VHH binders against tRNA(Met) cytidine acetyltransferase TmcA (tmcA). Designs and how they scored, part 7

Target 1, 213 residues: tRNA(Met) cytidine acetyltransferase TmcA (tmcA), of Nitrosococcus halophilus (d5c1k8r405to617)
Amino acid sequence: VAVERLDRDALVRDEATLSELFGLLVLAHYQTRPYDLRHLLDGPNLSVYVMRYRGHVVATALLAAEGGFVEETARGIWEGRTRPHGHLLPESLAAHLGLAQAPRLHCARIMRIAVHPAVQGQGLGTHLVDTIIRETGGEGLDYLGSSFGATVELLRFWERLDFLPVRLSVKRGATSGAHSAIVLHPLSSSGQALVKRARERFLVHLPHQLADP

## First folded at step 5 (VHH; framework vhh_7mjh_2)

Design c70 (from a8 with S58D)
Fold by ESMFold2-Fast, scan of step 5:
Structure c70 (fold): chain B 213 residues (1-213), chain A 124 residues (1-124)
Amino acid sequence: as target 1 above (213 residues)
Amino acid sequence: EVQLVESGGGLVQPGGSLRLSCAASGFTFSSYDMSWVRQAPGKGLEWIGRIYSGGDTDYNPSLKSLVTISRDNSKNTLYLQMNSLRAEDTATYYCARDLTYEYGSETTGYFDYWGQGTTVTVSS
């Protein structure tokens, strides 16, 4: 099954694909509303990837472009003076891991991944992410990342795809003991240097993060 | 092996009620949030609602008056009670393990395991 990156301008006119995409996004995010999807698609930073089977969209990933700030804005994020909307990865790396230059780099956050239940267990999610890694590396991005509720299964999924955990924190709204994770995959030389520093800081502080109530 | 198995579907008359069950195995059921999702013939997937590991529920506002989600952790079972069924409720109903997560003002997540679905047909 081939992975296809959708042209966003064409997508807003493709009612059938848009409807199927919205249906799949409900699988990835129970709070997704039609307004929220339209609002996301209006943004200049969203990329949509799909896989089709017998004419139907059966898997999707949504990527949000983040980072790429000028020095003064990056400094403001690092100092906690500013928190730009939709820049989760650079904000977390700068403000929480002390990586002052992280917001200068260009990244994409994998916001949603969904695979239709009828085609589960066939490696479609893995193939989708592998293709995204290849394509975003070619576009000149520095790194990729994702943020999710930490389970052994999800950490294994991301590790198999060469995404490295760099933050583990107490999950908002969860029952006691639940954690959230941020994982990163480097694409450029600058990205490799950033991920290496983030990983170093994560490993030094891991016992404190796991001990948090 | 994580497994979710739905049951309780079938043919029901308009105005009737049905209770669907989802039997979970292969993981610590009580520690996970769970969701119900449906797909009507020829249409996209529609989220019905979620029950948190702690027992609180969230519902799709369009469906809130028609459905109730509950769980029995001692039996590793998730339930969906549906009342006042209409022809438009004809669909395949899925249960799913829900890993939706919030970080700051952002929300991310996905359903990592699904049942095979159970079909509900509302017709005379």
Scores: ipSAE 0.034, ipTM 0.492, lowest interface PAE 6.8, mean pLDDT 81

Design c71 (from a8 with S58E)
Fold by ESMFold2-Fast, scan of step 5:
Structure c71 (fold): chain B 213 residues (1-213), chain A 124 residues (1-124)
Amino acid sequence: as target 1 above (213 residues)
Amino acid sequence: EVQLVESGGGLVQPGGSLRLSCAASGFTFSSYDMSWVRQAPGKGLEWIGRIYSGGDTEYNPSLKSLVTISRDNSKNTLYLQMNSLRAEDTATYYCARDLTYEYGSETTGYFDYWGQGTTVTVSS
């Protein structure tokens, strides 16, 4: 099954594909119509990847381009003065891990992944992410990342793809004290240096993060 | 090994009620948010709702069926109660382990394990 990057301008006119994509994504806030998802997909920083079987979308990933800020904005993020919407990875690395240079680098966040239940367990999610790594490495991005509710199994999934945990945080409003994780995969030499530093800070401060209220 | 097994599907007449169950094993069920998702013949997946680990529920506001999600942590079981069933509720129903997390204004989520589904047919 081949991985395909969709043309977003064509996608917003393709109701059948958009409907299948929307169904697979199972968004957290479901008061939106397909037109509302179209407006999200119209953003210049969003990329859509799919896998098709007999013409039907069976797997998808949404990527949001983040970072690439000029020095003054990056300093503001690092100092906690500004929190740009849609820039979760650079904000977390700069403001919470103290990596002032992180917002200057270009990254993409894998913000959604979905695989149809009929084909789950066949490695389609792994193949999808592996293809995204190869493709984005050629596009001049410095690193990739994702944020998700932390389980051992999901951390192992991402670690098998060479994504390294760099942050754990307590989910707001969670009775169980469940953690959310951020994982990173370096693409460029600058990305490798950043991820190494983030990993070192994460490991040193992990006991303190787990003790957070 | 994480496993989710749905049951309770079958034939039901319009206006009838049905309770679906999802038996979970291989993980600490009480610590996870859980969702129900359905797929009608020839259509895409449709999210029904979730129940948080803390017990609060959230439903798809576009659905008009009388639906209630509940859980019994002592039995590691998730439930979907459906009342006043309509022909349009005919679908395969899946339970899923829900890793959706909201970070400020951003939402990132993934369902990492799904059951194999149970089929509900509403016909007279």
Scores: ipSAE 0.012, ipTM 0.459, lowest interface PAE 8.5, mean pLDDT 80

Design c72 (from a8 with R50Y S58Y)
Fold by ESMFold2-Fast, scan of step 5:
Structure c72 (fold): chain B 213 residues (1-213), chain A 124 residues (1-124)
Amino acid sequence: as target 1 above (213 residues)
Amino acid sequence: EVQLVESGGGLVQPGGSLRLSCAASGFTFSSYDMSWVRQAPGKGLEWIGYIYSGGDTYYNPSLKSLVTISRDNSKNTLYLQMNSLRAEDTATYYCARDLTYEYGSETTGYFDYWGQGTTVTVSS
């Protein structure tokens, strides 16, 4: 089945597709109200990918475009002078991992991914991610990433999709010792260099991060 | 191999009650959060509610007064109790293993395994 990037102007007029899309997105974030999902679609930085089978949306992914800052803004982020809202990956890589050039690169953060249960085991999730990788690389993006609360199962899922862990951090106000994770997938040669540097820093500091409660 | 098997569906009269079960195998059930999701004929998926590994629940606000989710970790079984059923509750009901995680203001995750579903028909 083909992967399609939705035209958002057409999407807001297609109630059937919106209903099916929102249903699937709730599966990735069960606490999200339909109203909140509509607001996500209003943003110019959001891309919506779907797979249809016989007219029905059976898989989807939401991507938020991030990064692409000019040198002065990137330096401000790296130095901790600016913390732009909605640019989670570049802010974390520059301010917390010390990767000064990360905010200059263009990336997309995969916020949500969902596949309908009726088509599980058909490789649709893999095909969706492969298509996103191909299309975002062709659009001049340098890397893809995702941020999530770290469990062994979630880390395995992203690693199977060729996303590499580059950060684990402890939740503020530790009540349970919970960790958050960032995983990256490089697209361009600049992205490959960035991910390599991020992995080197991650592996050097991993024992310290895992030891902290 | 991970398996989730729903049971307890069938025909029920309007205003009636029904309890669905989901039998889990192939993993340490007590360590995982679980969700219930339904799909009415010709409609999209609708999330019903979530139960943490520790037993606390969170429900879709539109359904909160009509449903209760519980679990029995000693039996590896998840339950959905439904009361005051209406024709619009006619749907296929799925249980799912829930890997959604919230950290700070960010939430990400997915349902990695689903049951085959059990059908509930509310009709006179």
Scores: ipSAE 0.006, ipTM 0.297, lowest interface PAE 9.6, mean pLDDT 78

Design c74 (from a8 with S35H)
Fold by ESMFold2-Fast, scan of step 5:
Structure c74 (fold): chain B 213 residues (1-213), chain A 124 residues (1-124)
Amino acid sequence: as target 1 above (213 residues)
Amino acid sequence: EVQLVESGGGLVQPGGSLRLSCAASGFTFSSYDMHWVRQAPGKGLEWIGRIYSGGDTSYNPSLKSLVTISRDNSKNTLYLQMNSLRAEDTATYYCARDLTYEYGSETTGYFDYWGQGTTVTVSS
């Protein structure tokens, strides 16, 4: 099954594909929502990947491009003076792990990944992510990442795809023991250096985060 | 391992009612929001509704009057009550575990586990 990166401008005019995509994301069949997926797809930073089987969309991933800031803006993020909307990975790495140069690098965050239930367990999710790694590396991105509520199963899923945990944080207003995770996969030499430093800083603080009552 | 197992499907006469169950294992069920989704033969996925870990519900407006979602955390079980069933309700019904997290102003969402589905056929 081939992975295809959709042309966003063509996608918003392709009602059949858009309907399949919305259906797979479990959002197409209600109209009472503050924002719809069409507005999300109109964003210049969004990339959409799909896999098709016999003409039907059976897997998808949504990616948001982040980072790529000039030095002055990166310093502001690192110092906590600015928080650009839509730049979760670089903000977390700079402001919370103290990695001042992280916002200068180019990355993409995997916001959504979905595989049709009838074809789960067939390695489609792995193939989708592997293809995204190859394509984004070829485009000159420095790293990939994802942010999610930490469970053993999700950490294992991302670890099997060679994404490394670099942060655990407590959600605002969450009950004790509720953590979010950030995982990273390096693409460039600069990305490798960043991820290595992020891992070193994460591991120093890990006993404190795991022992949190 | 995480498992979701739907049951309660079968053949139903038009106008009848059915309650579907989803048995969850391998995780702390009470901590997760859960969804029901269906797929009619030859059609795409249709979202039915969500029950939050706190017990609140949200529904597809086109289905809201026909369905009720509930949960029993002591039994690790999710339910879908369906009333006034029509031929167009013939579908495979799936439960799914929600994994959505907000960090700062950003929201990240996933459906990380689905059941194998249970089939409901509405015919005379």
Scores: ipSAE 0.005, ipTM 0.324, lowest interface PAE 10.2, mean pLDDT 78

Design d01 (from a8 with T108Y Y110L)
Fold by ESMFold2-Fast, scan of step 5:
Structure d01 (fold): chain B 213 residues (1-213), chain A 124 residues (1-124)
Amino acid sequence: as target 1 above (213 residues)
Amino acid sequence: EVQLVESGGGLVQPGGSLRLSCAASGFTFSSYDMSWVRQAPGKGLEWIGRIYSGGDTSYNPSLKSLVTISRDNSKNTLYLQMNSLRAEDTATYYCARDLTYEYGSETYGLFDYWGQGTTVTVSS
């Protein structure tokens, strides 16, 4: 089964593919209309990956491109003077983990991933992520990441895909002691150095983060 | 090995009712939120509703009056009760283990295991 990166301008006009893509991206509050999802797909930094089987979309991942700032902007993010919209991974790494050079690097955040039930257990999700890793590395990206509300199950899911936890923080306004997590996968040598530093800082502070009520 | 196995589908006349079951194995069922999802012929996947590990439910508003989701943790079984079935309810019905979460203003939909599906045909 081949992985394909979709042309977003063509996708907005392809009702059949769009309908199948929306169906795979099932949300807890499924009030999303095609109109709402078209607006999501208009986002300038979005990449859409799919796998097709017999003409039908059976797996997908949505990626948001982030980072790649010049030195002055990166310093502003690190110092807390600026917070650019849509750059969650570099902002979190620079402002909260003290990694001043993180916003200089190019990354993509995996926002969504889904595999159709009819093809579950065939390794398609792993193949999709492996292909994205190869393609984004080949395009010169430094790392991939994802952010989510931390449960043991979600951490295991991302670790099975070779993504490493680098931040675990208490959610603002949480009532159950819930944590949010960031996981990273390095692509370039610069990305490997960044992830190594992020992991070192994470492991030093992990006992304090887990002790929060 | 995580397994989800749906049963209870079949042919039903309009206005009839059906109860679907999903037998779970290979994980601590009581610790997970579970969802029902369906796919009508030629259409995309449509979320029906979820039941949280604590027993609360949340439904697709267009389906709320037609369906009830329940679970029996002692039997590791998830249920979908459907009433007043219409021709447009003809679909393959799937149960799924539900890891959907919110982070900031974004919702991250994530179902990590699905059943093979059971077919419901509503025909006169």
Scores: ipSAE 0.000, ipTM 0.349, lowest interface PAE 10.6, mean pLDDT 79

Design d03 (from a8 with T108W Y110A)
Fold by ESMFold2-Fast, scan of step 5:
Structure d03 (fold): chain B 213 residues (1-213), chain A 124 residues (1-124)
Amino acid sequence: as target 1 above (213 residues)
Amino acid sequence: EVQLVESGGGLVQPGGSLRLSCAASGFTFSSYDMSWVRQAPGKGLEWIGRIYSGGDTSYNPSLKSLVTISRDNSKNTLYLQMNSLRAEDTATYYCARDLTYEYGSETWGAFDYWGQGTTVTVSS
């Protein structure tokens, strides 16, 4: 099954593909409404990857390009003076882990991933992510990442894809308690250095992040 | 080995009611949120609703008046009660284990295990 990156201008005119894509994204995040999905697809830094089998979309991933700021903007983010909308990974790394150079690097955040139930267990999700890793590395990105509410199952899913946890914190809400996580996968040598630094800082603070008050 | 097995599908008359069941095994059912999803012939997937491990429910607003989700933790079974069925409710119905969480300015969702589906046909 081949992985392809969609041309967003062509996608707007392909109602069948849009319908199947929206169906899979609702499965990945059932709280997402059709109007929210339209807003997501309108984002200027969004990339859409799909896998088709017998003409039908059976897997998808949505990526948001982040980072790549000039030095002054990166310093502003690190110092808390600037908080660009839609740059979650570099902001978290600079503001919470103290990695001042993180916003200078180019990354992509995997916002959504979904595989149709009829083809689960066939390694399509793994193949999709492996292809994205190769493509984004070839485009000169420094790292990939994702941010999510941590469960053992989700951490295991990302670990199997060679994504390393660099932040794990306890976030409690009125309706539910949850741990939150950020995982990273390095692509370039600069990305490898960044992920190594983030991982070192994560491990030093991990006992405090897992402790109950 | 996690398994989800749906049952209760079949032919039903317009205006009728039907209850679907999903038998879960291989995990601590009471600790997980569960969802129902359907797919009508020639159409995309449509989320129906979720029942949290604590017993609260949330529904697709378009379907809320037609469905009720419940669970019996003593039997490891999830239920979908459907009333006032119409021809457009003809679909394959799936149950799924639901790991969806919200974090930061982003949401992450994953259904890690699905049933094989059960078909409901609304026709005279």
Scores: ipSAE 0.000, ipTM 0.270, lowest interface PAE 12.0, mean pLDDT 79

